# Designs tried in a protein design chat: VH-VL binders against q9h9l3. Part 55

Target 1, 176 residues: q9h9l3
Amino acid sequence: PRKMVAIDCEMVGTGPKGHVSSLARCSIVNYNGDVLYDEYILPPCHIVDYRTRWSGIRKQHMVNATPFKIARGQILKILTGKIVVGHAIHNDFKALQYFHPKSLTRDTSHIPPLNRKADCPENATMSLKHLTKKLLNRDIQVGKSGHSSVEDAQATMELYKLVEVEWEEHLARNPP

## First folded at step 3 (VH-VL)

Design b53 (framework fv_nivolumab)
Fold by ESMFold2-Fast, scan of step 3:
Structure b53 (fold): chain C 176 residues (1-176), chain A 124 residues (1-124), chain B 107 residues (1-107)
Amino acid sequence: as target 1 above (176 residues)
Amino acid sequence: QVQLVESGGGVVQPGRSLRLDCKASGFTFSDYGMHWVRQAPGKGLEWVAVISYDGSNKYYADSVKGRFTISRDNSKNTLFLQMNSLRAEDTAVYYCAKGDYWTSKGYLDYFDYWGQGTLVTVSS
Amino acid sequence: EIVLTQSPATLSLSPGERATLSCRASQSVDSYLAWYQQKPGQAPRLLIYDASNRATGIPARFSGSGSGTDFTLTISSLEPEDFAVYYCQQYDNWPLTFGQGTKVEIK
């Protein structure tokens, strides 16, 4: 069996009008929810919008943050060869400027059995907050001081575990 | 059972104002960013505006910035587009479209659900 | 802004034939490209996301491929209900942009 990890990243806005999403924090947890990586990351470009309401990132967190190039190397060493679980994970991979093999990627925003279990339309992209409340009876991303990427990664792994057996069987029958 | 229903379209003269509504049902409206996308008669699709799940953050296409205001009322599951200083080139069917959960990951969405659209005609 | 160019503008085919639709981006969008189907008087319907992933409920005859700047939507065997306009959309960069559309019509 391949090792499985869950990832959640926080981004800040860089570039024109702060529309570019640049990696500013990354959390990775193992199958049991133990933290393997959790670092603030300094983007190479000027931060225009901290997106603090959602990212939880403030200027103080950028002091002594790990430079993007170094953090990227550390993160990729953890992800390479593993099954990586995330929610809307394409955003995380984009911010990492990284391609992860489709056969080893599990996106909890695109698993029809998970939506079905939550009484949601199978072809809707449901929020991590909604799925976690519906299926795990847990409130995440509470308050106005930003989200915890550790909390989000842990919730994402727990959600995947609810459908792991049936989804892995589906993927074995229908390889990417 | 996810539904988005637009209303408020009509015929207006250049320089005037119009407000569009989009009523959402079948999902937790307050968890998602929402978009407006328009389509001029016989033409393609053009992104117009987006609003965060809590209404605190908004972005607009350059063609409408300063004239259009996106807003929402989560207690009524309703998205709004206030259109001021309308121009002939604003003539289009306006669709509301469901975005992704609004996070620090940004505002770059594809659209899993769309409303049926409401026609706005700006002519003198 | 990223410009998406679709070709051909119109594709005239018969039921049972294979349709191949192209979308070319003015700069790389990696795999952040979606395809939509639109019938007259109706809203667009999501077919493909992340270049090659079929949306839930979309028949297996629809497939997407490509990365970077060149993308293809293939309908392996056209059904009567597939005659429609198809749009590609990139979500790699702001502002969000769509192609101008390809009309698949009955020959």
Scores: ipSAE 0.025, ipTM 0.618, lowest interface PAE 5.1, mean pLDDT 88

Design b54 (framework fv_nivolumab)
Fold by ESMFold2-Fast, scan of step 3:
Structure b54 (fold): chain C 176 residues (1-176), chain A 124 residues (1-124), chain B 107 residues (1-107)
Amino acid sequence: as target 1 above (176 residues)
Amino acid sequence: QVQLVESGGGVVQPGRSLRLDCKASGFTFSDYGMHWVRQAPGKGLEWVAVISYDGSNKYYADSVKGRFTISRDNSKNTLFLQMNSLRAEDTAVYYCAKEGWYSSKGYPEYFDYWGQGTLVTVSS
Amino acid sequence: EIVLTQSPATLSLSPGERATLSCRASQSVDSYLAWYQQKPGQAPRLLIYDASNRATGIPARFSGSGSGTDFTLTISSLEPEDFAVYYCQQYDNWPLTFGQGTKVEIK
């Protein structure tokens, strides 16, 4: 009976030419979609590119944002020992500077049964927006104000639930 | 400095095989999806294949499906394209291309860096 | 597959003039469209991503606009180094597709 959470992070561009992705918001929801964590996070480095079209992050969100080291500690306490669901979750873990055990990680961008249910090629990486529209009949990431990481984490958990029984059985027979 | 260097191109007879390599440097190779894009002489760009950051997911253009295999070795920062059953229509410059920045929301399949390309000529 | 149609096929202009290049998609690609510049014997270079975001190091004279099915790349005042072939690319749906290209050449 491991607890399960879904995570979704927003990143901004830091470093030379904004090429480095730095954590700027993190949302975590439980199995039922209830919010466990949702904070704007201040990177330790100068923000070069807010990537606002995608991240929804603007300068005003950084004024009272939680410093990276403090936010990271809070987030890791929630993730440790739990099954963590995400979409292209490797990027979220990199931004957190965190290794989560592969055996406890579920990446909805890499679950062939999900693509099969969506009538998509099993080996293609499908966007969260596409899978959510096809399988949940719901439009997410709409408009020019950026994305809601809470909405995305909730959608990600709901997508995983569609294949949870099948995928957990697969993983039990074929451990990572 | 980000660099992608292709190798393995050359002249080959129809029905034979070639393997292309792409050596990456200047970024964390294992964090990004990688693509092959080709360009026939005097023509436009055609997407060929993609491989996910960890090598678990691969997808191909219909024109090469079943003949080409994309793979990667993250310990060596190297991308591969195994080309089998080559046809005259596969004659092109083959470019290694890196995906753009990815957040959990964004679509990363625009190419922020390209190699200089390697020419594959399939002729009898 | 999504077909991208670029127009005009060739644009003949002089340095200092404004260039306007069009890309039309056969179905909506939202804002998931990139523009590339390619010079003879060279690899393509990213100019614009997400329809309107300038890539790092790209001069301010390049701008992108549009969403859905109709997109435009504008070069406000052509420099000698801007005479090249320009390609649009969509990444909303698989397979990834490119337009056929617009050649910007000296008049």
Scores: ipSAE 0.014, ipTM 0.604, lowest interface PAE 7.1, mean pLDDT 88

Design b55 (framework fv_nivolumab)
Fold by ESMFold2-Fast, scan of step 3:
Structure b55 (fold): chain C 176 residues (1-176), chain A 124 residues (1-124), chain B 107 residues (1-107)
Amino acid sequence: as target 1 above (176 residues)
Amino acid sequence: QVQLVESGGGVVQPGRSLRLDCKASGFTFSDYGMHWVRQAPGKGLEWVAVISYDGSNKYYADSVKGRFTISRDNSKNTLFLQMNSLRAEDTAVYYCAREGYFGSSGWLDYFDYWGQGTLVTVSS
Amino acid sequence: EIVLTQSPATLSLSPGERATLSCRASQSVDSYLAWYQQKPGQAPRLLIYDASNRATGIPARFSGSGSGTDFTLTISSLEPEDFAVYYCQQYDNWPLTFGQGTKVEIK
């Protein structure tokens, strides 16, 4: 079996009127939930909207943040060759300007058995907050000061572990 | 559960103004960016304008820039489109639409819910 | 602006047949492409987002594929309710743009 990590990224608004999502923080945890990477990241373009309510990012976090190109190199070294777990993970990969093989990608927003355990429609995209409350009886993303990407990555890994055996077996029989 | 209802459409003469409203229900309106998309009779879809969740950022299609103003009132769960200096080519059904769910720090600009549309006809 | 070209303009098929619809972008949109279905007198309905993800409530016969500049929407076996106009839309860059549509009509 390959090693497994979980990732969650926070984005800020850049570009015309702040509508382009640019990477501004990335957290990666291992199978046990230990932090492997957690850095604030400076986008190459001017930040026009910090999206602080969701991202938790403020101007102070950008003062000594790691430049995007350097952070991207560090992150890709951790992800390469591993099974990568995320929630709506294609958005994280977009922000990283990175393609990860589908055979090594696990998206907890698109795993029918996980929704079934939560008594949700199998084909619905459920929020990480909802699935974590239903299945782990834990509240995440609380308050008005933004999300913790570490907390989100840890919750994502724990959710995947609930269906890991049956989902890996399904993927072995039905390769993506 | 999620519902978007447009109103305010009608027949107006060229050069006049019209305001469209879109009433949202069934979700936390202040959490989502909102868009206007139009469709001329028998033609395809054309994106018109966007407004961020808090109303601080706005962006417009070149065809309407300087004439249309998008705004929102989060306390009333309502999106607006103020249309000034209307032209015959603005004749269309106008839809309000909600941004797709992104998962963490934002929303992607595909449209998971659409209103029923309101027809604007610019003709003398 | 990014131009999306859909082909064919019209696809005439019978129920039970496979439909394959193409959308090509003038420059890379990565995977930031959605597909919508529109029936006469109705608002568009989201079918696929991020090139290949089915929206809530969309039947398994609908699938999307592709990345970069070339995208495909496939309907594995047409049902009567699938005869409609289909639009692709990119959300990689501003302004947001739609293709001109492919009409799937009954033979």
Scores: ipSAE 0.013, ipTM 0.529, lowest interface PAE 8.2, mean pLDDT 87

Design b56 (framework fv_nivolumab)
Fold by ESMFold2-Fast, scan of step 3:
Structure b56 (fold): chain C 176 residues (1-176), chain A 124 residues (1-124), chain B 107 residues (1-107)
Amino acid sequence: as target 1 above (176 residues)
Amino acid sequence: QVQLVESGGGVVQPGRSLRLDCKASGFTFSDYGMHWVRQAPGKGLEWVAVISYDGSNKYYADSVKGRFTISRDNSKNTLFLQMNSLRAEDTAVYYCAKETYYHSRGYSDAFDIWGQGTLVTVSS
Amino acid sequence: EIVLTQSPATLSLSPGERATLSCRASQSVDSYLAWYQQKPGQAPRLLIYDASNRATGIPARFSGSGSGTDFTLTISSLEPEDFAVYYCQQYDNWPLTFGQGTKVEIK
């Protein structure tokens, strides 16, 4: 039995016109939904667009934020050797500048049985908000104040648990 | 600065093919799901197709399934709609539209940025 | 397919009046409903998403309410630029669907 965690990162816009996504918050929860890590993270580049409607990040959160290099080291220590669950997790790994083994990665945006349970097309990428409402009867990402990455990580873990047995069997038969 | 510009519309005969392009600028194109929405002259809006941020997932309205193909080239910030076996009922202004949320939000969303539209007329 | 029915089809009002537009879904769409404004010759403009959240740059006179099957768009005091066609859209289930529109015109 491998240790399993769920991750959700929030990104802000850096670079020309805020086109580059840079890590600005990361939350990691364990199998039971307990918080293992939750920090605001200061990008090494100037923030052009806080993307607050989605990220929940505001200028005030950057005042005591953990510098990117330090936060990255802390996060990677938690992720290494574990099964990591996320939603559209490639974006999170890209923001972390990190490559996690495919065999230990679970992306709830690319699990056909999960979409089937939600009465959605199996090959569509459905939002975390939509899947959580349909399958867990819980509203996340409510209002204009931005999203809680803790809430998103917890929802992601709970969604994965709904298909864990079926999907782990699939992966054992069809290694990535 | 954030904008979508469609091109490729025109007059075509039934049974022919046409490709629409949608050029994106002012946002990170590869972070967003993209849609095509059409509007027949004097009628309301009709959803046509969606493509995920990375191009791996696609879905179509029943009226166009098997005839239309949505695709994207993230290196060129361009969305495409290949329309085959065109019918008179495909006559419409075609809009490309960007999803409101980035990355993890998927295809099921509202559209915050729309192109100006390109007219496709299918007639003999 | 979820059908959205907008009422009234046409709403004739004067500047300064309150406009109330309705959208009814054939089955629950929870709060996954958006409102758009469209003027002749122009693309639609997002006004409201998630039933009640105003999009960036949209004036405070526009507000959305409702959940489940019954939704309302309210314009508290009509400005000249508000006379347009308004569409509701659900994104709860596939295919994505729009209402047939309500035209808000000058009396």
Scores: ipSAE 0.000, ipTM 0.504, lowest interface PAE 10.8, mean pLDDT 86

Design b57 (framework fv_nivolumab)
Fold by ESMFold2-Fast, scan of step 3:
Order: sequence, then C-alpha cells, then structure tokens
Structure b57 (fold): chain C 176 residues (1-176), chain A 124 residues (1-124), chain B 107 residues (1-107)
Amino acid sequence: as target 1 above (176 residues)
Amino acid sequence: QVQLVESGGGVVQPGRSLRLDCKASGFTFSDYGMHWVRQAPGKGLEWVAVISYDGSNKYYADSVKGRFTISRDNSKNTLFLQMNSLRAEDTAVYYCAKSEYYGKSGYTYYFDYWGQGTLVTVSS
Amino acid sequence: EIVLTQSPATLSLSPGERATLSCRASQSVDSYLAWYQQKPGQAPRLLIYDASNRATGIPARFSGSGSGTDFTLTISSLEPEDFAVYYCQQYDNWPLTFGQGTKVEIK
C-alpha cells in the first residue's frame, strides 16, 4: 500500500492588510506520528500580519527560515506518490502552490463517518480542535502562543486512523 | 477591503420562490465557508445555512431544511440562497456572512464580515 | 440545539458607566462563543471571539470572559456609540445559535 503522511501548514498574512495567506511553517508526520519534516519557511513577500495567536510564528522564526522555493521542493518530494492526510488540506496545498491527486488526498474536514463518530452532522465542516476534543479527548491549539503544526499534524493522523478502514473501503467503491 | 453585497430581496407571496445573491470582494472567496443569517423585523439573529469553501458540504437550520438551497460559484465570487415554498415567518433581513478561518487547521464559525442585508417580505 | 440565554434583556445606563452583559448556554460550548454589536439599520459587528479575544479594531474597553456555560461581555466605560443591541453566538455545535440579545440603552 502507498505510504501515508499527515501535513499541517502555518500561514502568515501578506499582501494588502495581510489578507493573503503565505506559507511560513510546514510539519509532516508519518503514520505513527513521527516527524518527517518541520521547518519555518520564509515567504517571498513582506509579512504584514504574523497571525501569531494561531500560527505561533514570530519575527525571530523568520531570521533563519528556509526560503519558500527550497522548502517547497523538499516538501513536494515527501508528498509525491503518498496518501496525504490533512484538515482543510486545500489551504495547505494552495499555500504550497501544489496540486496533489484527489485519489491520494484525505481531508478530515470532509469525512462524514468522522463527524458521525463525534455526534456532529455528517455534512458540516468541523474544526480540527473540535474533532480532536470530541474523539480523542485532547485539547490542541490552546493558549495565546499559537498552534503547533506538529501537534496538529499528529492529531489529524490520529483522527484519520479512527475511520481509515471504513473510509478506504468507501473510496474503493466510490473513487473520487 | 472586504465587502459582501446582498441582492435579490423583495416582496413575494406565500408559496412562491426567491433567489438571493451575495457578491464577495477583498478576500479569496474560494478559501472560506459562507453563511446566511436572517433577522425578522424587531427580532434577533437566526442562522440559516452554511456552505463549505468548495461547495461540497452544506447544512441548514431545521426551519428551512428542504425549502432553501445554498450554493456558490467560486469563479464569480458569489454566494446564493434559493428560497422555495416561502412562508410568512421567512420575512426577514437576510445577511450573508463570512466565517473566520485560522489560516491552517481550524475553521471557526463566528462571522468576521457581514453584508448589509437584503429584505425579504412574504405577504399577500 | 444549544440555547443561549442573555440577561438582562435591557440595560439602562449612562455614558461613563460599566456595562456587564451575561450569556448562558444550555450545555457547555467550551470557549466557542462570540459577541456582536448591532445598531439600528446596520449589520452586526464582531466584537469578541473565542470567548475573550477582541476582534481587530475593537476598542480596549470591550472585554469578554467565561468558559463552558457562563459568559460575560464587559464594557468598562460606556461611550455614546456603545448604546446598541449585543448578541452572543456559539459555534461549538450545529446548528449555530444566537442569544436573544441585550439592549444597552441610554438612561
């Protein structure tokens, strides 16, 4: 079977009023939750809003951060040919300026059985924080210092593993 | 500058249909979930419907389920609400609203931006 | 559905006074609670999210507190422009629900 990884990216605000999301950190973990990649990434544009409350990124993290083009190449080498799990993963792929095949993509914000296990409506989008609390009884993304993309990638993989057998069977019968 | 502009409201008879539009600008529309929230004259706010960033997931308040359909066209930065089998109790100002997204692994369904609303009056 | 009950229904206060508005949830919403201000003829304006975080551009006199089922919005010293209706909203579970509102009016 194809190897499976989970990804979580942190974005900072660039462009007018900081409303453009630019990649500033990426964490990738394997099936067991071991870290395969975790780097701060320097956007090619001026950072207007660090979004520190959520991203955990501060100016000091950018001083020796990996330039976007180099980081992107490293990340894509890890993702290519693998099943990639993420939460609202389209935002991560957009920040990476990358297309990953739908057949190899698993988005924990769009898996009806996962919502069902959490006693949430099957077709509503639930946050990673909410699903992790309901299903794993674990608090993530707490406090004022920002989120850990490693913690988020690990939680995302654990959530997927709760429905993996059921969802892979569904996808085999109903290819994306 | 983020803007949401609703249109399509008006006076309509019970049992008829209306479509509301919401034109978005000043942000990447295709990255965010969008909502409709209504407010009957002199009353409080009532959440109506949500649609995910890509249009694949939709959810409705029980009061409108089966009668209203939310949809979006990301190429036109436009959100829609198709309202069928309208009732007097659907009379309200309808707001489109953008939910906040943390920019990574979280969706938060509080509304950082609202349109100015469009009035729908259902009366004979 | 989660029911939010706001109290009091109306606060009659003078400029310079402290306003304390309560929102109680029928079950725990953790910290997934927001507060909005609405003036007549206008759309609601986000004030507070995640129970205690001020939205961008919101003056420091507005503060939120609480978790679980009991939440408070405080305006430390009322300005003339603060006389409005205030709504709480939970986003812990579907459907999303609002409180019935508290009107802050001039005495």
Scores: ipSAE 0.044, ipTM 0.679, lowest interface PAE 6.1, mean pLDDT 89

Design b58 (framework fv_nivolumab)
Fold by ESMFold2-Fast, scan of step 3:
Structure b58 (fold): chain C 176 residues (1-176), chain A 124 residues (1-124), chain B 107 residues (1-107)
Amino acid sequence: as target 1 above (176 residues)
Amino acid sequence: QVQLVESGGGVVQPGRSLRLDCKASGFTFSDYGMHWVRQAPGKGLEWVAVISYDGSNKYYADSVKGRFTISRDNSKNTLFLQMNSLRAEDTAVYYCAKEAYYDRSGWLSYFDLWGQGTLVTVSS
Amino acid sequence: EIVLTQSPATLSLSPGERATLSCRASQSVDSYLAWYQQKPGQAPRLLIYDASNRATGIPARFSGSGSGTDFTLTISSLEPEDFAVYYCQQYDNWPLTFGQGTKVEIK
């Protein structure tokens, strides 16, 4: 379906000892994997921990980054009214300080048919990297320089497409 | 096996020091924040300290701040708690616990894996 | 710090009965709340995270609900192995805090 997007956010550490996750990059792709949004985002709080191994964020990315309030407005305009696909997507929504309706949310970390296809227990929460390798035969999040949120959003959409028909039918019969 | 095993507990006199170790196996230790949580006999759970995946960030409960030091050695898959100036009220079972992890935001500070605990008794 | 208050302190029930355990936060923790089960002499076991998601291997009779300041753990029909102490924990703000526990004991 054409009113479906996938999102992946990168977070940096703010607050006490850098343990609060604050939005620092957001990528959104359409159903075909084309990039609709990809911006570095400046948190309103001091960055204590860039989490560069995971996030790929460095000080240089913050120099011309979009302020959080502005980026949030842009992102919400894209997400509102659409089916939004993500992996462990509650983290993204928390970082955006945003509620997205459960009926329009698809979390690839919580789709039992997807785990079955990967030969994993239905109740296990598998990483995006593991599911992508098992089901798409592709290595993502390679190396120590951080992840690409564009790559992760694209992989997430492709994973969802593997179970889309089955899962949409399930949701129609069992509304969330 | 995915496992955390604590060691180093025992009976010590007030004012003395003790070091606890926690050995991890079955997961990539260097990817997760680690915590110490304690439980006094017959009482509830009390969070003690946290250390980030790379050891660069640490945070402590007010009750132990300045006396306890959390550290880790990722090459040995081992978490440590150095306890100095021990008091009777530090008597507890000490658990090491692993943070949950998701792909993009590294730390959700609920505990999906716990060690079996090691008893520390501070008495004269 | 955020104070979590659990009620009741003790719940005396028989196997097959429904157990309803409450956890109230002194300020909003959104949905950043977990529930643990602890049996005598054992480490705590994660039951529920993000207020309502069951952890891997946890039976369907356990369910969590709530958001903000009011949270509930429900055991729809108690099994003998469910008689234990239950703790809630918030992870919305530092320091991390636990409730004082609710003991579910056999009548």
Scores: ipSAE 0.016, ipTM 0.537, lowest interface PAE 6.5, mean pLDDT 87

Design b59 (framework fv_nivolumab)
Fold by ESMFold2-Fast, scan of step 3:
Structure b59 (fold): chain C 176 residues (1-176), chain A 124 residues (1-124), chain B 107 residues (1-107)
Amino acid sequence: as target 1 above (176 residues)
Amino acid sequence: QVQLVESGGGVVQPGRSLRLDCKASGFTFSDYGMHWVRQAPGKGLEWVAVISYDGSNKYYADSVKGRFTISRDNSKNTLFLQMNSLRAEDTAVYYCAKDRYYESSGFYEYFDYWGQGTLVTVSS
Amino acid sequence: EIVLTQSPATLSLSPGERATLSCRASQSVDSYLAWYQQKPGQAPRLLIYDASNRATGIPARFSGSGSGTDFTLTISSLEPEDFAVYYCQQYDNWPLTFGQGTKVEIK
């Protein structure tokens, strides 16, 4: 089996002016898109801004959410030693307070061949929504009620699979 | 291709108002936070203001809080900065800058694209 | 606010030489630091994000390193077009702040 997973996290705003992004949901899928983890997560700090339009997080989701320390332990056990795929994945790792090795990290927002396939400039950072529509003919993140992190993780894995062979060859020749 | 084009700069007297516009193209404008960053002549960069994707959240540098108002019109892919009660120390090139962090976040990071800037000179 | 201090203020070197620029934060910013290049009369250009990731289109001679409070931007062999002002920026905590800049000039 491929030792590869895709992750997408939802963050809420904590700290002064809601500037700090705190983990509030995490979804992890395997190579085939099957869900390995999907939990609402309770931040240790007061939530200033739920960012519901994007996160889909509401006060009701926090009532029985898994405490951050416990969720983090569970998530890191899944990620450790695997190739982790994400879109703008540094934001997810920041929210997890986690360093994942660059050699095992794949960020679909920074893969020039993927942009090329989408007829987008190789140097532009394209949204997951745009790349998914252009390359997979699928609409994600519709409406104003928030994103599905499961849907986003699944789309991210499918996008990576479109360029996996050529990108892994590139990384073998140009190690991070 | 991502492009940001500022306009509205010019010479204005102290105490007066000026509005800056920034026209965006080449990306889904409504999915990203947008910033204004300024640079006084011969000086470094100073962050001024940010607006969330939908305009609901706005934050300002202490130096401009209460005088400047950031806004956006997603139907026109345009970012605005309304500058009131202008002071000599507001003299700077004002850059429109696109936030890198988007989708599911609402928070602000670094600037992957910048406009060419528009000069605002506050002088009599 | 987090203060970023860049050193030296001015770095005088010749083409072909290695440039090493420092950025120090008043408190930890983990790896949430970006570097920008600004040429006279031009807008800043993103070079490095997350301390060490090169932005797309940026030549391999540019590299970033560091974590916590101490960060370095390295240009392995200066080209004529690399003589410019370089800024670091942190995005770990509010408000977003920039260093004061390091000018890389011809010796």
Scores: ipSAE 0.006, ipTM 0.517, lowest interface PAE 9.5, mean pLDDT 87

